# Designs tried in a protein design chat: miniprotein binders against Primase homolog protein. Part 8

Target 1, 337 residues: Primase homolog protein, of Arabidopsis thaliana (Mouse-ear cress) (f4i6e6)
Amino acid sequence: MSENVPDHQSTNGFSSSDFFVPEEEAGKKVVLSKLVTLMRKLSEQGIDAQNCPPGVRSCLICPKCEVGDSGEKSLTLYIYPDGSSAKWTCRRKCGLKGVLQVDGKLVSKDPIGKVERKITVESIKLEPLCDEIQDFFAARAISGKTLERNRVMQKRIDDEIVIAFTYWQRGELVSCKYRSLTKKFVQERNTRKILYGLDDIEETSEIIIVEGEPDKLAMEEAGFFNCVSVPDGAPETVSSKEIPSESKDTAFKYIWNCNDYLKKASRIVIATDGDGPGQALAEELARRLGKERCWLVKWPKKSEDEHFKDANEVLMSKGPHLLKEAILNAEPYPLKS
Short names: E, the ipSAE of ESMFold2; O, the ipSAE of OpenDDE; V2, 0.75 times the mean of E and O plus 0.25 times the DockQ between their complexes.

## First folded at step 5 (miniprotein)

Design a15 (from qA3 with L5K Y9E R12Y W19M Q20D E23L I31L E35Y F38W E39D A45I K49E)
Fold by ESMFold2-Fast, scan of step 5:
Structure a15 (fold): chain B 337 residues (1-337), chain A 102 residues (1-102)
Amino acid sequence: as target 1 above (337 residues)
Amino acid sequence: SDELKKEIEELYEEVLKLMDEALKLGDPELLEEAYRLWDAILKLIQLAEEGSPEKLKQAIETLARKVSELLDKAQELGNEELAQKASDLAEKIRNLIEKAEQ
């Protein structure tokens, strides 16, 4: 009998939005249907509204900032009495804010983005470093002490062991990047994009930025703890376009996400790779951070025709003292008229 | 069934990524298309759990249509990047339908 109406909404040549129900009894059922849809949509944002009555302000654990304090109910959720829409805001610094409507026409001041996934060492199956990985780093002049301090771990993917660079913010694991011994890279999905070693620069006025996680570890061997690496690869060329707004600058989202740490720096030493992409990365970083407070490291000559590529290569070839000297001899970033 | 569930999970991730990009643009017409796409993928996931092959096929075809509608709107508004990603996803869905009919 419902052959032409596969669900409880009449279609018969009309969309569901054209369906009209005049009776109050039917109106109450429409409100319940909207509320069910709204609850499902809220769950996709990481908001469990199952126990949140409409028309009442509810306090929930923020899915984004529970990293700071999972016991604090900082997220305020309000479901409108008619079940048509919901509004939420986090009163903490994370600024999570949104509005969602059953008809899909309302949008938050900030786009309704992905809820950043919470991870733990156990949930992503990280394990302590085996001898093979420790030997890999020893060959690169990176000590077990440095690996331990930076909480470097490993993961088994299929039949392969990969290096796990764990990304921490205020003592909480927020992201992880995997590197195979054959230089293949994979990042944990839907996790916060931040600088590697972020907690090491919270209390510093001078910051060193390197290209790869192994370079950050090499800097520590040279006595520099105020160092971070970028989580993503270097661009092939510098963009000729103006710097995008925060919401559109996806390639450098980690800069925006770490702005509170970076804005405090009176001096930023850029020590990216000496190759073309590394130079392009340095320019992209300097134009976002402000060239007036940026300094550029020039890697020493390896031969008449060649320069060392990065911090780790200098460490391996010339030792920690010469690496330290290269950093201390950084020059002011060129100001272009 | 297990292979199909894996393919649906991959489609879900692709749809969420496409929706995030549409939502970031803040255009009301793209937002409306993004919400329609969201409703379609949620219906597909529900039906995948229920195990009805005929309803599941219809839901996948509906998802393909909604992705194509987002593609048309993105092209109309001149957003080439969103249009390309919507086009790529629409092709993946059509290929999945064609493969399942074999």
Scores: ipSAE 0.000, ipTM 0.095, lowest interface PAE 16.7, mean pLDDT 77

Design a17 (from s3f with E13K D20K Q27D K39E; at its last look DockQ between E and O 0.67; V2 from the best seeds 0.00; counts 0 for: pae O 8.4 > 1.5)
Fold by ESMFold2, look of step 8:
Structure a17 (fold): chain B 337 residues (1-337), chain A 96 residues (1-96)
Amino acid sequence: as target 1 above (337 residues)
Amino acid sequence: SPELKQEIDELKKKVRKLLKEAYRLWDKALELGDPELYEEALRLMQKILKLKDEVKELEQLAENGDTEKLKEAIEKLEQKVRELKSEAEELEKKLS
């Protein structure tokens, strides 16, 4: 639109001053820059603010409530005209609300990112394994056939190639966990937490639970396909608290999410890492699953003073037959721990 | 220096060829189902993968320019290639 700014000027002489001081224009550029930044950050959070003018409450479809076919625009978004922040609140039972600062971090009681994303191999840019990743697994005694069966893939993040462990349920991709060759881990954000290899235990009464994805793959090399691994790391110690209710048990949400698969098992072999955290994980799992149906694997000795720490280490060092023996010799989980 | 870099490149090719052979032998051992031959093939694979890492270290040494150490390192790795190639040939005989 046209600016309406009349000029008042002296007629008795002109100054040769040519200082252009775009204070108003500079201020508008700063606010515009902030608004562009806010809209970009809102988009990154899943809020499409393209048609949401600042200074006006806009109604949008709530990304958290979108699970149904309602189509209701229950999310109210407000972008402050100075470009400093944006606020949103959902009117429905989900209670989603948040605040975003243009140059700060998300400040929210219930951030947008709690909505479970639907992903595909294409949408998260997964690619087939390169030779380097295949060699990494070969060194760990994990064959190409096992990698293909488990749909292990890779992703390029900047100039680094990372392993992509794909999590599937009934043939659909649910989540993905990335691992660098130096053991740095990242999970796809806002995806459902389930066990790795979940489809392999859907119709089995005996289940093996290992700590890491390489250990699940190692079990397959020893002939055990009824195996899953946990998506999260092991706790340092066993919690002194009683087992939380399902809604509060966030660290072990994957157990509750997979309850329909786990409740069918008559025998659960816990084969987590042999170190302190792995033993704590075993206890936390056994407490939730029912110790009376759990067995515990004790990893064999490497030497007089050392034991193997996990299934993959046994496999890569001693081969599939020793790993198989360790599983078959699992002992009933102690009932008094 | 360019001559030594060319020797390193030829060494890399020999190691890659040996590694491809190791994968083939490992696949054969798996199909045969013999635990001892499987373990032998796996250990050969692991030795060759270690050799691949040593060649990678050799490239880093070549960037630093110590030609006497580089020449000695190349000779050492060429010997390892010959030893592992012989080991692969013996394993292939066992696999038929």
Scores: ipSAE 0.471, ipTM 0.822, lowest interface PAE 2.3, mean pLDDT 82
Fold by ESMFold2-Fast, scan of step 5:
Structure a17 (fold): chain B 337 residues (1-337), chain A 96 residues (1-96)
Amino acid sequence: as target 1 above (337 residues)
Amino acid sequence: SPELKQEIDELKKKVRKLLKEAYRLWDKALELGDPELYEEALRLMQKILKLKDEVKELEQLAENGDTEKLKEAIEKLEQKVRELKSEAEELEKKLS
């Protein structure tokens, strides 16, 4: 979540470097502050207002009615110069219309923020990896070859370089998750939630699921290309409720969105973190995917009193050969629990 | 001293060049799929990453002005660069 990165917004919003609040006298500075807030809120609704100056009508591609159409810019956006509000209307049959106030809630019958936003490497300003980030991964035994195959990139947010884990489906960029070197996370908003590495499991009958993107990369170092990572965090505990319907199962939306890939698997190896939340994630995954086709990885001992936490830690400490062994020794998921 | 700072900058450049070579060898070992060569390449790369950190420590020590101690440290790291370059060349022969 973007909320997990203090003073940073999602890439659809504004970084702290775009936010300007001087001590100076000033209707002008108050207006600028409000405009920054409006632009961020518009981005949360799927409206990219980066090139839309206040006080003029701008024409954008409608996020709701883009399906199969030419590049017609049917959405008209107007941002009030005083920073008080913004309004938009689609001129086509979809009827999308809304008003957003800087201090208020969205006034719209259609929550366009639920429409998946189209992104490209260029539109979200991703960069090739610098030496610092490559060194960071090398220290974790993740090679440049693996980073390149998985199209790992970087982004500069404010004064900080963050790692960009790019999410692809059938060769198209669908989403992006940013990780700081201090383990703060931000995701591109209004993008489809899918498994990291989804294209790697389209033609496989056996699938490995890990908790973090670095763990997916670690699996590849061990020779497992049929691996995906969950895009979201792990739950603290297993829910006692029945599995929600697709529309209500927000935390596991990525499972529903990837069902066509997952239902084909005859064997699913769950290799989540060994801590409490990681075990809860494993149970939530197994109950959704079907325990009868799931296997659970038990991480090896790190010391007499501790086990390794995840795949990347095993790779860093014991190398790819022993990581491979741990995966091959996965045990059938307990059917009676 | 300005001269020692220049020597440290040259050392940093040598380590960066060696590190990039180690990454290339490590990628090549991964492509070959030989576990022993992979392990050897990984360990070489990790030694060079440690050397990179040691060189950065020298930059901080240079601010303190102990020139004789700093010169000895630079010479020691220059020797480590030469040793690791030799290991890299030997590994490259095994990977060919």
Scores: ipSAE 0.446, ipTM 0.789, lowest interface PAE 2.0, mean pLDDT 81
Fold by OpenDDE base, look of step 8:
Structure a17 (fold): chain B 337 residues (1-337), chain A 96 residues (1-96)
Amino acid sequence: as target 1 above (337 residues)
Amino acid sequence: SPELKQEIDELKKKVRKLLKEAYRLWDKALELGDPELYEEALRLMQKILKLKDEVKELEQLAENGDTEKLKEAIEKLEQKVRELKSEAEELEKKLS
């Protein structure tokens, strides 16, 4: 009786299912990298594409039309699904049109103005002033009341506290300028450039223009609420060229952006720094504003051979009365250079 | 020493109280519009701000472990607090 032992053929069924092809994931990563780069480059053109899915026609506010009060989403944006390019077109009369290639040249027929970013106190993480920053202003003869009225705030950046000069227009936060204790200035990126204290001159026939935000605060201590400061510092030298057109006058774009306020002024007192840059700023302001409306402050003597530099230095050294006197004694701006 | 740290913290509180008083006096001098009283109030405030910085330097001195130098520095700054408090009380009489 020969017992036939049955040969158990062990069929090792290798299930072939787990070949995840690495090429498809690599392809998706490449497309994602292109899309991130494209989004950055669109943002540099003032197109916020953050909520614009690729392969879909998105409607955005037009960066060129938004200069006029219509919150209408007139800009059509299309991002290609491969991340290779984007195209946009405004449906309004501004005709804004462009093509951006991720790896190529921007083909824009119209210079897209950088979109002015909307900001809030919360969105930029502004804080009330700490005692250290209040003491910093107190040493400059600037009161807590003046700081509060002018909405001077602070921001933490890494381990540092910086002063935040908040720029308002019609009760909305438009921009912010940060000052370190080491006197380094940084403006909030992609924000509208306006004068500091712009709302204080909305209904005034007389205005004072100073160079620095601390000088604007010093003017308030002297009893002048009709004072503004320039967002960008003084130019090194007066331009020998004619005043550029509005579209080319990038250094003084804040004057054009404030023209509706500045046109109402019958008298403009220029109280810039007494140094060469401050004098250059005074001339550049006076040329744009009309020299016939302008008056020039001469800072009082500090010593036999020295004058005070700015409004805040006068305030600190001699108090609000001498600062007030210097402003009241402003002379007509020289018509002949 | 924990005791010296407590003395520094008490000194900081004294200086902060004195500084708040100097600001009140300066605001009052500004409101009165007296240039001489304003300059006196501003000078007092600046002296107290300097004293505040000198008190911050004691914290660094405390970390360095020189206990005798730290005691002498605390005693000098406490004397300066008394002097500046007397100057503030004199200015308040002129502003009253």
Scores: ipSAE 0.014, ipTM 0.299, lowest interface PAE 8.4, mean pLDDT 82
ESMFold2 (binder alone), look of step 8: mean pLDDT 87; pTM 0.853

Design a18 (from s3f with Q27E L30F K39E L42F; at its last look DockQ between E and O 0.01; V2 from the best seeds 0.00; counts 0 for: pae O 13.1 > 1.5, placed apart)
Fold by ESMFold2, look of step 6:
Structure a18 (fold): chain B 337 residues (1-337), chain A 96 residues (1-96)
Amino acid sequence: as target 1 above (337 residues)
Amino acid sequence: SPELKQEIDELKEKVRKLLDEAYRLWEKAFELGDPELYEEAFRLMQKILKLKDEVKELEQLAENGDTEKLKEAIEKLEQKVRELKSEAEELEKKLS
């Protein structure tokens, strides 16, 4: 029991005179350390406090308010000068407020980043489709009637017009995914992750799952309205691990969120893209949904060594009749993988 | 040139009207359920969409102010409009 625990880093076993810190400077060092910790924790909560001096009320853009809108700096942040805590309040109607202790848990009525936003067509400023976007879809063999039925809309972001794929549940707007004409995708933040077209599979015994929103629209051109698409991209590979718990299955949260719709289906036709990521998505979906009730679509050959990649490509090249045949010829999902 | 800009504006309107007719023909072909007529209508619509893009490029040429090349480009696109309009009229007869 003769161990000496050094009270300072990098010293030789005595309290070293070479590494002394005046009492006043040591106190300032402790406060600075707490302030750095607070700013890091605030950043983890979505509050950028980099230019917010302690002891002064700072105005920031509220992380809960409208996405992409040129809004005022409605969030008031106060960092206590001793570095012990920070508090914030949004003065807009969203009502966000909270307190963060440097050494304690977040103390707030509604945690930042976990609050499910309620949105409407008006609140996120969606517009009816212009002719240019309708022409864009027509080039993909997707008619104006299909666009209207799925309430495909548009939004202006930084002088660019983007496509808005609207996600609905029980007739209410739940989320929205934006696509630029250059194939960039952005999702409305802090909204519920659900399947695209979810209301079309309410109380149906057979459903079709495709990878992208354009493929869901293409299925309607072939007469299939009991179709949904996934809100996220396909994984690169199948996880070799067991299926995560609901709280940890973030990449497939939409499956858990839509369980009430999915559990009722006796037959699930998986019609994801024919490439490697699309096959990985099919496996991840099938093992969560129950492979025994899943069927897999194999897209027809484009040439001797090539297959069509997705439903929209089949529609564009061969028309709605061949797309319909491909879906009707789905094969039982392999149980061995 | 205000005169040439007016000609370009008239060309844009002709292409828009032609495209609207192509959409109507495409819808009729789909409702009939004839795969060959559907493909013919879809291909015609794609040609008109390409023509629309060519007219947009023509506006960029007009910014350069080269009047002689602009007149030649307008005449070429007017000829394409006449050809595609004739194709649409023949397709409509098949759909009736």
Scores: ipSAE 0.578, ipTM 0.859, lowest interface PAE 1.8, mean pLDDT 82
Fold by ESMFold2-Fast, scan of step 5:
Structure a18 (fold): chain B 337 residues (1-337), chain A 96 residues (1-96)
Amino acid sequence: as target 1 above (337 residues)
Amino acid sequence: SPELKQEIDELKEKVRKLLDEAYRLWEKAFELGDPELYEEAFRLMQKILKLKDEVKELEQLAENGDTEKLKEAIEKLEQKVRELKSEAEELEKKLS
């Protein structure tokens, strides 16, 4: 027996003769039990109601509104005193409102619901590639044929030409990411987050995941069409926390959005950057996808003290045949000791 | 001067044509599946891309008004065009 672990839970201030709780106290326990369940269900909707008393309107940060500009507590939450249900309404123009019942299913009403923005090549003013951008990619051993197959385009922003990596799902343009020649990145706002090249893995049982869009193009030069790129780059370190739920895993939303493509793969080759963040990305991907079906690429040496950073660097320095060899020599992902 | 600007424009056109040829040779080398020929074609293309950047620098020198330095630079780049054109012709024979 430890002092920190009581042998018997009799700490509610009742004597041993009070094991029959009065009706009023029994009712309070039922309310508390319902409230715990309700709080869990609200958390699943992105609403943290831990410090919100029942019977009072509480103001919270809306999970749907963008909080970068405001931080305003625009969401009004009301938990009914009996703990059986809760309702919420955002007073900002996002229109988020809903009702949740302990004994019922979620009822959400969003009259001005923010849907993923639909884009077209014309609406976001994409242009065919000029010679300057084609020459930029040729210097990286990425051919015009590969650029054309992947529908790489350009956009003019503030009198500068930026590369436009077009993201497609089932033949529709769903997102676009812009890269300047000086490695500045901008993504189209309010568009669906998916893997770059998603349509290329729809009918494949083996897939390759790389870190950047240029790496996906480099993989095609090596003859691998079953390749996708991560859209958002790499974390600095691996999280010590459990994998978040879909609604809270915002950094890896693209994994959740592409789960129907990824879950059917029998083999996943992870070919992220060889640096610290790239290794952290590989581990974050493997822990979500299942390490038992993952293989890890180790990039070849470029000097006695250094390895090549990524697929495109290998392609530029060693050519497509040695890049292909590096991918074919992928080793099973360590299952951890 | 108008004459030097014309020479630079002609040089730019020669480099563009040489790049187009290098892209075709690079694609042909890839289709043949020979790693050594691929490497040779890619390296030739890189040299011509570097030459293209050096021609862009000529336009900046022309803006600075250093006529004597500009004439010397044009002559040097004209020689590089001839050398790389010769390399392209030799590579084309290997690819055939």
Scores: ipSAE 0.541, ipTM 0.853, lowest interface PAE 2.0, mean pLDDT 82
Fold by OpenDDE base, look of step 6:
Order: sequence, then C-alpha cells, then structure tokens
Structure a18 (fold): chain B 337 residues (1-337), chain A 96 residues (1-96)
Amino acid sequence: as target 1 above (337 residues)
Amino acid sequence: SPELKQEIDELKEKVRKLLDEAYRLWEKAFELGDPELYEEAFRLMQKILKLKDEVKELEQLAENGDTEKLKEAIEKLEQKVRELKSEAEELEKKLS
C-alpha cells in the first residue's frame, strides 16, 4: 500500500512590494501638480515663488513695499511641502500677508455658517496617527506623547492622509483643523471657532498664545502646558479702527468664544510668529485681551541678521531649553503703538 | 510636419520623466534632512517646470506652421533637457 505523499504545491507568494509603487507615484504627481498650481497663483498675487522651496521659509522682495532698490527681502514666503497652500508675510510696515490655497481660495473669511454643528471623532472619521505622520512630527521635535495628549489625529480625505488638529472644549470636540502634509489648513465647516488647546487653559492664570498648532505642541515639549494657538492665521495688518463689537469682530470670534477662559488670566504671553503678520496678530490679540496683561516673546537670533520665526523653529534648531528661555524672557507688551 | 510633432511629444515625455525624477530627489533630500540638497533639488524641479511651459510654447509654434523656428526651439529645449538631466544625476550622487 504505497502512501501517496501529497505534493505540496508551492504557492508562489506574490511579493506585496510591487503594489505600493503606483500609489506613491500618484501621490507625488498630485503634490507636484498642486505645487505648480500654487506657484502660478502666487505669481498672480505678485509673489515670485520660483526659487522658494516648499517647507522652507523664503525671503523675497515684498511686492507691496516695492523696495527694489534696497534689495530688502522683507516678504517671508512659506510654501507648504505638498503645494496645498502658501503663506506670505511682509516684515515691514506694509503688512502684506496672505494665505493662498491651491483651490484658489485666498483663505480670507471662511463664511462661518450661521449654525454651529456638533461633531465627534467618529462623525468626522478621525483615525489614530500613522507612522508617517508621527515621523513628520518627530522631524519637528514633537513627541508621540505630545501628539497623544493633544489628541492629534489623522483623517483620510480621498487618497490623502491629513493631520487633524482636534479642538476641544470641556472634553467635547468642537472643531477640527485639517492640515495636509502639504500644510493646507482646512477648518471643519460650520464648527465653533475656539483656541487650540483651550482646555489646557481652563484653570490657568498664565496663558501662552502662539500662532500655529505646531507651535502649541512645541511649547509642550518645552514644558509649557498652558499654551493655546489661534484657529485662524494672523491678520494681514493691524486694524487702524477701534476694536469691533463682538457681533462685528468676526475675524477674532474665537477670542470672544474663549472669553470665559481668557478673562481669568492675569498674565498672557504672546508668542506669535516673529514676522510682520505675527506682530499684527500680537497687536490685535493684545488690544482685545488688554495690553497691560500681555507679554511679548522675542524669538532668539538664528544668525546675526535673522531671528527664529516661531516656537517650533526654535525647538527644532536649538531644543526645548532655548524655547523655554525665550518664553521666560518675554517682555511686557508695548503699551504705545 | 508629423516628424516635428513626434519630436515635441518625445520632448514632452522626457520633461515628464525628468520632473518625476526631480521630485524623487527632492523628497529624498527632505528625508535626509539636508537643507542645501533640498534647496538644490527644489531649484532643479523649478527649472524642469519651466521646460514644461516651454514645451507648450512649442506645441503652439507647431500650430502656427513656422517650421524653422520650431526646429531651433526644439534643439534648444533638447539641450536644456540634457543639462537638467545631468544636474539631476549629480544631485542623485550627492543624495546617495
């Protein structure tokens, strides 16, 4: 009785490596198409971004200053790495600033829909961070622990993973700001505008206000948990007008929405970007919050002629100690404009 | 000429491939965290993007029927493609 040993058919394991190559190439093409479109649209704004690498701050001649003869590169341009948006800011008194999205919306006033909707993590389909997004923050000296504590999440939008900065108030998800790896910022539509990290300042007498969500995370790496960031980027220029009434102050509605938290603060450290719009934001914040309570951070020198931009740049370049020192060395906010 | 149209289509494909390569080099420079190589890769990508617009100008020149100007413009663009390909190969060596 000859035992027929069954021939083990060797299943040729198709190596799963060959399937990922098309999606990466498709992603790259989309990014490049976004960058090209962004560059064109920057040019339409009079911003020659042609030699401005994404992910790097470029200094350009300000098209509004027209200071051709001085060669002064007073316009800071930041193109976001995947071409989704660019932000520009003039360090001079012209206060030229803008945010351009690839879709062609100058991120001016998102028309806040009249009705705030409730959202949950599930309703907006937020996911835990993938390794790629963690690595993206690790490259910025932001730890997984800081990401977790701040409930930084991701969302899949079509074939793109975007960073989700979750905005909480009293443990409820109030809003979300999506940042592509491209640094497109899209606020979740028809949601309440509040400060990022609002719950961290509920019981604090001292508050730090930064411009960006990454700067809020960088502040935490420096050991500051009492930090918030503004949901909307800095204004182009300081308004020469009196502070609008709450009902008319639509650009700073997030300050009014957070007034119950902000009124408790005895000391407010303004740590906005060191650029002209960061300074404009600082002034608009200080005017609303009371200049007498405000302190202003001066970012340390990067070189003889250049200062660090923001908290995250200080953290990345010099580490948490120098960032901490910069915050501790904040000066009283100038009372005279 | 059908031949000149084929040369333009070949140039368009060369520029497309070179742009894909410059993008790869730019990502690699970003991943390595070298700001100089990143800036070099980006400048290369921007030069190649200009070639993409110059290729569209060739397509318009081909519709206008100026065959001699078109030939000269094709030759100039082919030379620029060769130069930028050499820059890409040099950058790839720095990123290796």
Scores: ipSAE 0.000, ipTM 0.199, lowest interface PAE 13.1, mean pLDDT 81
ESMFold2 (binder alone), look of step 6: mean pLDDT 86; pTM 0.850

Design a19 (from tA1 with A5K L9E F12Y Y16L L19M E20D E23L E31L E35Y E39D D46Y K49E)
Fold by ESMFold2-Fast, scan of step 5:
Structure a19 (fold): chain B 337 residues (1-337), chain A 81 residues (1-81)
Amino acid sequence: as target 1 above (337 residues)
Amino acid sequence: SPELKKEIEELYEKVLKLMDEALKLGDPELLKEAYRLWDKILKLIYLAENGDTEKLKEAIEKLEQEVRELKSKAEELSKQE
């Protein structure tokens, strides 16, 4: 009867009065006020300290790791008895460490990112692809086999069918990006930012990076399975500033989140769009990944005055063999500007 | 509209708080309702990006009511914890 009921994590009911000492009424009230403020601020960081007595190290489920039903309490929280501050560290490799002052701003060795939301195919109501979407991709020379392998689905938004590009990491759905047939985009909010097709590069030493999800699918039609796309749009221009630290590099957080996959690559082929933003994206990627292991694809000429824009356009116009040749003819990324 | 985008962002934050409470309480029905409201937030964002302001205003009002109803339910369940 209770076998199918999820186990509740034990939450001890306690009030601020539980640690009231029978000395100096005014001082006790000040400490209680500070503790209540600390607990509210901790909650704002995704840390539920409601059942954590001050002065004792408490173990909680890490909001960044989100290990679910396993019950692994890897986050260690310590609330100072005077209500002045609280500190936490996660024992797992997620980088969650911080200190919060009751009268100050959050101070962290490694800043807490906003808690990532868990999603499932069922919870976000994804549907199998209808004929309309299949025909859309067929017109782009992308087969049903490629769509199925990449778990491309659809969703109904405002009575319209949109394409759902599902983002997976080690067999778990971590994010989803929706694309209308008119090229409007919406992404599931507060979900982990990763590269599209991340699991396809886990066992490869050579990686291809493209700009859009349709380009990743086009690369697969050409026989390249070791391909990922970026989840976000390309920057308008290359930054003249130094590469930000992990916590401040929000626009390229997907690179940091996928570092364990990317750092092992001996060769990275950058096959972004041929337009200005696509070239800026290539430079920003090469700066972060290391130009010495990067190779750049130059798209072939479409006419005397134009080049093909991206992998999917080459596939549609010239077929998989020319697309394959364009990738194989990638040139070393320029080390000197 | 900047005003409508602000209302959507405020509703987004309210739904996130409800999802956090539903997850903490472990109530399957509350969690299902929170995910339903999340789907509606996504539809509002889609409408806002497409500029359909008349449908958007009506949808925001409906979602605000559903958020209030689910928040009341979460508060009642929280007291039973």
Scores: ipSAE 0.000, ipTM 0.272, lowest interface PAE 17.1, mean pLDDT 78

